VHH binders against q9p7j3. Designs and how they scored, part 37

Target 1, 174 residues: q9p7j3
Amino acid sequence: MILPLFPETQVHVFVYENVSNCAAIHEQLISQNPIYDYAFLDAATILYKKQVYSAIIRALEDRRDEQMKTKTIHSEVILSLSPKTEISSAFRQFSMTKKSKNIVVVKIDSKLTEEEEFERLDKLVEGNRVEFSDEELQKLIDFKVLKKNYKLDPSTLENPLASILSSIALRGYS
Short names: E, the ipSAE of ESMFold2; O, the ipSAE of OpenDDE; V2, 0.75 times the mean of E and O plus 0.25 times the DockQ between their complexes.

## First folded at step 4 (VHH)

Design h14 (framework vhh_8emy_2)
Fold by ESMFold2-Fast, scan of step 4:
Structure h14 (fold): chain B 174 residues (1-174), chain A 118 residues (1-118)
Amino acid sequence: as target 1 above (174 residues)
Amino acid sequence: QVQLQESGGGLVQPGSSLRLSCAASGFRFSNYWMHWVRQAPGKGPEWVSSIYTSGGSTNYATSVKGRFSISRDNPSKTLYLQMNSLRPEDSAVYYCARDFYLPSEDVRGQGTQVTVSS
């Protein structure tokens, strides 16, 4: 994927269901193994493609403006999904855990094509790859988690996209 | 075209420090993971360290962990290896290598000799 505001930046997003090795991946992330330098998200927290894209754009804007609050662009994507400026809270809310079953994986600044990243990532993730689409994401979302993370009331939950995108865009500034 | 040029090797005594450099040209340095690999006479190549494209993630072989530090400067297209507390068993030709997914993309330099002896 090419982003209009960042045409030189390579971005790939992958979705895996029924992942059996989340605990092993989590250990590699804690040890900061460079092979695992991706944003690993719990799919229970992601409802729309636009939600992920908005977080990526926000993270890239913060990097461009030298305003990143975390050490890596992938960590900044995770932070950018949160409506709050608290790094630990954002990771607790959106990052993959040892108990995750379905994940969304984001790669920024890939030196590989999407096809090459597919093959590399398929070796790291023991699960079934599915299409990155709103349809597939809606099968994996946990609405209780979504409501808690974005503080949605019942009326907002009927049309959550605008609220979620606003929360991402205005995080920490209002 | 694509080139990697190592420098900074030499003859040093045990316990000494040395900094290796690798100058890259002919490719988009900032797009690639970079590695240091070493090879002693009569032995196969041994991976030493790796660094991600941004420099935010690094990894080390158990034999050098805590003694060596890998870093990169993307604007100058240079890779570094800071080597502290050198031991005789660290003696080898040190190569920097560009990461590859396909075998046809592998690139490594001519190497720089490091000798640790009294």
Scores: ipSAE 0.000, ipTM 0.105, lowest interface PAE 17.3, mean pLDDT 82

Design h15 (framework vhh_8emy_2)
Fold by ESMFold2-Fast, scan of step 4:
Structure h15 (fold): chain B 174 residues (1-174), chain A 118 residues (1-118)
Amino acid sequence: as target 1 above (174 residues)
Amino acid sequence: QVQLQESGGGLVQPGSSLRLSCAASGFTFRNYWMHWVRQAPGKGPEWVSSIYTSGGSTNYATSVKGRFSISRDNPSKTLYLQMNSLRPEDSAVYYCARDFYLPSEDVRGQGTQVTVSS
């Protein structure tokens, strides 16, 4: 996908199911190991490709405008998924935990090709790589988690895309 | 077990400088990124600065870039924040933090109060 206003920005998104080493990855993230400089998201929180790309675009806009609230572009992606600007809440809502089983991994500004990033991540993540597609994401989503994170009522749960994208775009204003 | 103890805060005038210190114990300090985070009354925590394990890489919030300098001394297990050209907006409790990428696992000290009054 080519991002509007950021066509030169390299963006790679990977999806892994049945990951057995989330506790080990989490330990590396806590230790700030630069090899793990990615946004590691719990797939239970992601329903659409557009949801991820909206958060990436918002993070890139905040970086462009020198308004980032977190230390890295990858942590800014995690924050940008949340309808609020509260950092601790956003990470609790969307980031991978030691108990996660399915994850979405985002890499921005890689010096590696997509194929090289695949090779690297496949060595770090003990799980099955699947296509980054709405179809695959919808197999991994937890609607209970989605409803809580975006405060969706029963009527919006049936067609949540517009509500989710609006929440990301208007983060901090509602 | 893990302990972080901040010091060096105080009441200063705008344009003044302060140096904050954080003494770490109970973990292998040299193996962790370290961070400074601040919180003003009624506001959420704001990330201020981070420093890599060796001290060779640093990052700063745009609001403090060019005015603040983060450094560390691994042998003494101490983290520092040199704050120059202080503004009233810098008034907050400043916390030393071991983890900021994953706030759910965040380890912070008790904080040191910085008040910049005009």
Scores: ipSAE 0.000, ipTM 0.158, lowest interface PAE 13.2, mean pLDDT 81

Design h16 (framework vhh_8emy_2)
Fold by ESMFold2-Fast, scan of step 4:
Structure h16 (fold): chain B 174 residues (1-174), chain A 118 residues (1-118)
Amino acid sequence: as target 1 above (174 residues)
Amino acid sequence: QVQLQESGGGLVQPGSSLRLSCAASGFKFSRYWMHWVRQAPGKGPEWVSSIYTSGGSTNYATSVKGRFSISRDNPSKTLYLQMNSLRPEDSAVYYCARDFYLPSEDVRGQGTQVTVSS
């Protein structure tokens, strides 16, 4: 994928459903295994492709401006999904857990093609790969989690896109 | 094995300066991104500042930008936070942290109390 303002940055986003080895993946993330250098998100928190892209763009802006708050660009993507300034809160809200069943995986600065990254990730993730599309994401979202993470009122919950994107863009931390 | 030990806190008047130190042991300090985090009574933890491995890149929360300066001395394995023009709102326990990946939140020091009061 090619992003406006970052046309030289290679970005790949993958969606897996019915993942059986989230606990094993989580242990590899804890150990900071370089093979697992991706942003692993709980799909229960992601409703739109634009939500993920907005967080990626913000993370890349923070890296460009030398204002990253976390260790890696991938952890910065996770932070950037949160409307709050707290790193631990962002990870609790959006990151994959041992009990996650559906995940969204982001890779930035890949030297590999999308298909090569799929081959690599398919060895790490024991689940069914699905298309990164609004249709597939809407099958995996948990609206109670979404409402809590973005503090949505009942009126905005019916069409939350603008509110979510504004929350990501207007995060007062950067 | 990994240890982080903060020091330098205290009770000061508004407008005062303090320098916090964090002594690291049990890991290769020069290979890690280091952070300062604070927590005020009744509040969640708030990120304050970060410094990259070489010390060439630093970041600050908007609330402290221009007043605080983060630095590191890799040979002595020490992280610093120079705090100038302190305000009552800066009162908190200040923690040194090695990593912000969720499981690494446990890799924090015991904290040093900063109280800014008239």
Scores: ipSAE 0.000, ipTM 0.168, lowest interface PAE 12.6, mean pLDDT 82

Design h17 (framework vhh_8emy_2; at its last look DockQ between E and O 0.01; V2 from the best seeds 0.00; counts 0 for: pae E 15.9 > 2, placed apart)
Fold by OpenDDE, look of step 5:
Structure h17 (fold): chain B 174 residues (1-174), chain A 118 residues (1-118)
Amino acid sequence: as target 1 above (174 residues)
Amino acid sequence: QVQLQESGGGLVQPGSSLRLSCAASGFTFSNYWMHWVRQAPGKGPEWVSSIWTSGGSTNYATSVKGRFSISRDNPSKTLYLQMNSLRPEDSAVYYCARDFYLPSEDVRGQGTQVTVSS
C-alpha cells in the first residue's frame, strides 16, 4: 500500500483474529527483537481503517519533520492513535497486550510486497488473517474500550469516525 | 517560519453564510492536511473540519456537517471554510491549524471571530 503523501514509503496493514500467541509476541516486543519490527495494535481499540491510516500518516509526518516522540516509526504509530500525549498511556490504550486475541499489525517502510510481508508475518502470528476493512474491524471492536480511549459521549457517538479523527489530529489541544 | 493567518470572520445573522480563508506560509502546504477548529467563550476548543492534501478527502464535525464545506488551494497555499446556514451556536473564534501533534509544534493562526446573532 502506498500513501499519496508518502509515495516512497510502502505500508502494509494486516488484521488477525483468534491469535493464540499474543503473549509470546509481547515478550519479543519487550525484548526489542528486530524480527518483530511492526506496530502491534489491539484490534479491540480499532474501529476504522481511517483511524489506522490517520495514525500512520501522523507518525510519518512526525518523522518527516523530525518531531518523533518515540524511538521507532512503529511506536510512533501507536502514540499517534492516542488523544493523549503520554507515550505510556498510548501504549496502554492501543498496543497489543498479552491478553489480546485480535490484532492489527502495521508495517512501515516495507521492502516486500504485501504477500511477501504476509508470509513473513504469518510465521510470527498464530491466528487467522482477515480483511483489513471497516466491516471486519467492527466485528472485533470493544466499544467500551473505544469509548474510554477517545472519551466518546452520546453527542460524539453520532459520528464516531469524526470524533476519533479529531482526537488523533488534535492531540494536546482538546 | 510557519505562519497561518485567518480572515473572513464577522457579525452575521442566523441563516447567513460566511467564507473564511487561511493564508499559509513557511511550510509545504500541499504536504499537510489542514484543519479548522473553533473556540467559543467559556468552552474548550472544538474541531470543525479537516481536509486532506489533495482536497479529495474531507471530514466534518457532526455539528457542522451538511452546512460547512472545507476546501483548499494548494498553489496559493490557502485553506477555506464555507459556512452556510449559520447558527448562534457557531459563534466562536475560528482557527486554521496545521497540526496539534506536539505541544511545542502546535501550529495555528491568531483566529478570526465569527459572531452569529439576530
Scores: ipSAE 0.000, ipTM 0.201, lowest interface PAE 13.1, mean pLDDT 90
Fold by ESMFold2, look of step 5:
Structure h17 (fold): chain B 174 residues (1-174), chain A 118 residues (1-118)
Amino acid sequence: as target 1 above (174 residues)
Amino acid sequence: QVQLQESGGGLVQPGSSLRLSCAASGFTFSNYWMHWVRQAPGKGPEWVSSIWTSGGSTNYATSVKGRFSISRDNPSKTLYLQMNSLRPEDSAVYYCARDFYLPSEDVRGQGTQVTVSS
């Protein structure tokens, strides 16, 4: 898809459940294998489509403004999910780990259609693709992890979207 | 103009070793990750191995891990693939590639044929 603010940037987002090879993928990411140049997120940390798109927009804004803190746009997406600026914390909190079961995968600057990108990604991920939708994400979320990551209280937990998006948008201005 | 030239292929028996070379020119070799890709008869390209710009990090397809070793010499702009314990299923045309997308639209050489048979 195309984001209105970034009309020259093609983005694809995929969701996989019951992934059996996260440890193998993790090894490839540590080794910086360019075939694995995606953002691999733990789906237990993602409740909304807008959460992902807000992090993508923040990462692209930081790239446009020459304010990126990480090496790639995909690693910048992972950082941008965090309300904090510390890179190690963001990766610990949001990145896929060897123990992850469900993942969200983001490709920025794609030269491929969604179907073509899926065909490539499906060779790398041993799991079942599901729709990128709030309905499917809600089945995969861990609310205790979400509350911890964004410091949600009971009033914000009832409607956490606004609190989460504010945390992403205002990071670094406090 | 960017050019890559593979060499070192041939006909060998199962269990043999071969060393492939790739001579690069027309670009700053040390700035790029480099890859080996192979294509068996009737199949699409298959990624084999990749190596980081400094040579400090290497990656392998599961089918070749432990048998193949990728290396590079940045001063001579040369990429290598040491292939040990060759099997008939390793038979393919082997390409040196600069781009990590498969099938690549980017620079690759003409390839070198490796055939493993009795």
Scores: ipSAE 0.005, ipTM 0.127, lowest interface PAE 15.9, mean pLDDT 82
Fold by ESMFold2-Fast, scan of step 4:
Structure h17 (fold): chain B 174 residues (1-174), chain A 118 residues (1-118)
Amino acid sequence: as target 1 above (174 residues)
Amino acid sequence: QVQLQESGGGLVQPGSSLRLSCAASGFTFSNYWMHWVRQAPGKGPEWVSSIWTSGGSTNYATSVKGRFSISRDNPSKTLYLQMNSLRPEDSAVYYCARDFYLPSEDVRGQGTQVTVSS
């Protein structure tokens, strides 16, 4: 993917459904195994491609401006999905857990092609890859989780895109 | 082995101060962001504060900003939390955590109990 403000930055996003080894992946993330240097998100929290892109752009802006609040660009993506700058809360809200079944995986600054990253992830993730598209994401979302994470009024749940993007972009101003 | 050991908790009255310490071993302490996280009975964990590798950047939860101060001493591999103007709602077990991809129970010590009551 090519981002308007970061055209030299390589970004790959993968979606996996029916993942059976989330507990094992979570253990590797806790042990800081560098092979698992990706942002692993719970797909129950992601409704739109633009939601993920907005968080990536925010994280890249913070890196450019030397304002990152976490150690890695991938952890900064997770933080950037949250409407508040609270690291532990953001991880509890958006990160993959041992109980997750469907995940979204983000890789930034990869020197590999999308196909090469897929081959690598295929060895790490025991699940089925699906297209990174709004249609596929909408099959995996949990609207109760989305409502709580972005504090959405029930009336906005019919078309929440603008509210979600505003929450990410206006973090600290609302 | 990676080890984090918290100390300094206790029973204090509202308005009092406490200083918590976290002794780290088994890794290069100066290479990691460090955090304080607390958990009150019957509640989930709450992030309290974070400090950059050199101590040059700090962040605080809104509920403690202006009252708590995080610091570190890299030569002695120790993290500190100075807690001033303590309130009953600050009562919790306080945990030291190393910066890692995901915050987890597995990367913290036994914690240190802080109880603020009259």
Scores: ipSAE 0.000, ipTM 0.155, lowest interface PAE 12.2, mean pLDDT 82
ESMFold2 (binder alone), look of step 5: mean pLDDT 81; pTM 0.822

Design h18 (framework vhh_8emy_2)
Fold by ESMFold2-Fast, scan of step 4:
Structure h18 (fold): chain B 174 residues (1-174), chain A 118 residues (1-118)
Amino acid sequence: as target 1 above (174 residues)
Amino acid sequence: QVQLQESGGGLVQPGSSLRLSCAASGFTFSNYWMHWVRQAPGKGPEWVSSIFTSGGSTNYATSVKGRFSISRDNPSKTLYLQMNSLRPEDSAVYYCARDFYLPSEDVRGQGTQVTVSS
């Protein structure tokens, strides 16, 4: 995908359900194997395409402005999903874990075409690839997790998009 | 430095089984994920299967799932592909590859030919 504010940046987002090898992927991420240089997110935390894109845009803005708080653009995407600038809590709340079942995978600055990235990820992820769409994401979300991560009350849960996007864009501001 | 050598291909009838082997040298085999890739005449390479270092996780292309089984023996530095219920569509040169495989010939072996016909 091409983003309006970052037209030269290649962005690919993939969604996998019923993933059986999250523990193996997690071990590769801890060992910093470069073929796993992606943002691996727990799909239980993602409700909308716009949520992911907002985090990507924020991460790219921070990189442009030399304000990144993490080592890589992919870890910066994970941090940018959080309403707080605390790295450890952001990773606990949004990153894939050994126990994850459904994941969202983000690749920024790919040297490969989207088709080549599909082929690579299908080798790394043992699960069913589904469309990156609001409909598919809404089948995988955990509303209790979403409520906790963004501090939503019952009235906001009926239409949480604006609150989520504001939390991502205005981290630390009320 | 890195060397991968495939063997075990041949001419077989539909419904038959074959076991392919890949002998690895020049790197620490147990530290790498391994893959099988095939290429039929006039077609591009198609990924077939992957196996992870812990041996507990494997993946298969939809076209071979349920018929093929990938395995590895880290002490002998050997990768295997057990192919059952072979079909004419499985005819190809089969290559083993290390986990950083790209369209580079340096990360694949020389290949072993599998032909499934009557």
Scores: ipSAE 0.000, ipTM 0.117, lowest interface PAE 16.4, mean pLDDT 81

Design h19 (framework vhh_8emy_2)
Fold by ESMFold2-Fast, scan of step 4:
Structure h19 (fold): chain B 174 residues (1-174), chain A 118 residues (1-118)
Amino acid sequence: as target 1 above (174 residues)
Amino acid sequence: QVQLQESGGGLVQPGSSLRLSCAASGFTFSNYYMHWVRQAPGKGPEWVSSIYTSGGSTNYATSVKGRFSISRDNPSKTLYLQMNSLRPEDSAVYYCARDFYLPSEDVRGQGTQVTVSS
């Protein structure tokens, strides 16, 4: 679906399971290699497609309003997943780590097609591609991580979507 | 619980105007993008318009640009769609939504029917 309010923005989201080279990717991210200009998320933190798109929209609105708190739109997506405005905390909570096994990769402002980005990422990521769908994401989520990141209580854990989306949208307001 | 209640639809003649309203409750309305989406019989959902949290930025589908105007009143938690110069092809059930995945039972309203016919 086209992103409302940002219909000209190219967005691609990829999901990989059983990734064996997360440590190598992490080193490239630390060195700021421009080839790795993507948001690399730990799939253990992502339950819904809407969660990822909500963070993307929040990042795009912050860029439009000239209030980005990080260096790139991709790092702003990572920050936007967090209910807090603390950059280091958000990266610790949502970014891929050397120990990650399953990842979600977001590319914004690509001039490449989804298939062309996949061909590029296939050279960078050693894992199995799966569909970006709620069904596939639900196989990879860690509910203890999700509960901690969004401060969910037992009553919301059965159906956390509204609480997660509210947390993303309310970041910076309280 | 998130609730969205659309109203203002009806049967009108081509060239007429209608104003749709969406009353929101159960969430902090002022902190969400809001959207209007429509679905005509036998067709999939079509995004119509979106508005930023403050109302300072809007976007429209090409098919309605220049004829429709989206607005919001955050104190009253209400979203509006002003529809001018209505055409038969605008006939649809109109939904307000808190996200851009539609239809979603958790974050969209029940809809309001707009019929443009002589």
Scores: ipSAE 0.005, ipTM 0.139, lowest interface PAE 15.7, mean pLDDT 81

Design h2 (framework vhh_8emy_2)
Fold by ESMFold2-Fast, scan of step 4:
Structure h2 (fold): chain B 174 residues (1-174), chain A 118 residues (1-118)
Amino acid sequence: as target 1 above (174 residues)
Amino acid sequence: QVQLQESGGGLVQPGSSLRLSCAASGFTFSKYWMHWVRQAPGKGPEWVSSIYTSGGSTNYATSVKGRFSISRDNPSKTLYLQMNSLRPEDSAVYYCARDFYLPSEDVRGQGTQVTVSS
């Protein structure tokens, strides 16, 4: 996908369901194995494509402005999903865990095509790839997790898109 | 075993300065971004500052920008936080941390207490 404000930045997003090796992937992420340089998100936390794109744009803006708080653009995407700038809370809230079953994987700055990245990820992730679409994401979301992460009240939870996007875009006006 | 050990905290008056140190062992310090995180009583952790592997790029929370300076010495595997113009709201336990491993208790130090009071 091509982002209007970052036309030279390659972005690929993949969704996997029924992943059986999340514990093994998590151990590789903790060891900082460079092969796993992706943002691995728990799909239970992602409701919309726009939620992921908003976090990507925010991370790219922070990189452009030399204001990244984490080592990689991918960890910055994870941080950018959070309504707060607390690194540890953001990773606890949105990052894949050993117990995750469905994941969203983001790759930025790839020199590979989407198909080539998929072939690489297919060797790392033991699960079923599904389309990155609002319909598929809405089958994997956990609304209790979403409500807690974005502090949504019952009235907002029925149509949370604007609240989620505002939380991502506006959290760092300072 | 990854180990981070903070020191340099203490009780100081408002307007004072303190320099915190973090000694790292068990990993290749020069290959990691390093961070300072603080936690005040009854509050969650607050990110304070980050420094790139070479020390060339630094970032600060808005609340400390212009008052705090983060630095590192890769040969000695030590991270520093120079805190100037300290305020009562800076009172917290200060932790040294590496990368996004911040959620793991195994890669945080035990912290050093900073208390700013009259």
Scores: ipSAE 0.005, ipTM 0.219, lowest interface PAE 11.3, mean pLDDT 82

Design h20 (framework vhh_8emy_2)
Fold by ESMFold2-Fast, scan of step 4:
Structure h20 (fold): chain B 174 residues (1-174), chain A 118 residues (1-118)
Amino acid sequence: as target 1 above (174 residues)
Amino acid sequence: QVQLQESGGGLVQPGSSLRLSCAASGFTFSNYFMHWVRQAPGKGPEWVSSIYTSGGSTNYATSVKGRFSISRDNPSKTLYLQMNSLRPEDSAVYYCARDFYLPSEDVRGQGTQVTVSS
C-alpha cells in the first residue's frame, strides 16, 4: 500500500488464521531473530483495517519527527496501537503470544513485493492466510480483549471505530 | 556467545571530532539493526542513533542530528559513530546495542567513555 503522507514507504499487512506454531514464532521473537523483523499482532485485538493503518501512520510520524519510543519501526507500530505510552503494557495488550491462534503481521520498508513477502512468511507461519479486510478481522476479534484494551463501554461497542482511532492518534489521552 | 565491544572514546576539547567503533561477534551482524545509546552520570540512557541492516536507512536524536553520522561495515562486523562539533553535553559513556523485540532484552556492550571539556 501507498500512504499519502509517506508515498515512498512500502507497507504490507497479512492476516493468518489457525496458526499452529505461535509458540515457535514467539521463541524466535524473544531470541531477536532478524528474520522475524515484522510486527506480529494478536488478531484478537484488531477489529478494523483502519486500526492497523492508524498505528502504522502514527509510528511513521514518530520516526519522521525523531520521537520513536522503541528501537524499531515494527515495535513502534505495536506501541502505537495502545492508548498509553507504556511499552511493556502495549506489548502485553497487542503483541502475539505463544497461545495466539490468529495473527496480523505488518511489514514496513520491505524491499520485496507483497507476493514475495507472502512467500517468505508462509515459510515462517503455519496457518491459513486470509484477506486483510474488516470482514475477516471481525471473525477473529475477541470483544472482551478489545473492550479492555481501549476501555470501551456498551454504547461505544456498537460503533467503536472512532473511539479506537482517537485513542491511537492521541496517545495518553482518550 | 553474543559480544559487542566499543572503542574510540577519550578526552577532547569542545568542537573536536571522535570516531567510535563497535566490534560485534557471536551473531550474524548483517541481519540486525544496530544502535548507539549514551548515558551521562546521574542520567538515564539516551538513544543517539540507529542504522538499518544494509546501512541504507539511518535515524538520529534531534540533539545530534547534523553533527553525528552512524555507519556500518558488514564484512568486518563493525558499527561506527562519527561525532563532529562535540559539545560538553555530549559527555557520556557510549554503548552500541543490537536490536530487540522486547524492551527488556536489549543487548549492549561495556561502553566507551567520551569526555568533552575545556
Scores: ipSAE 0.000, ipTM 0.155, lowest interface PAE 12.9, mean pLDDT 81

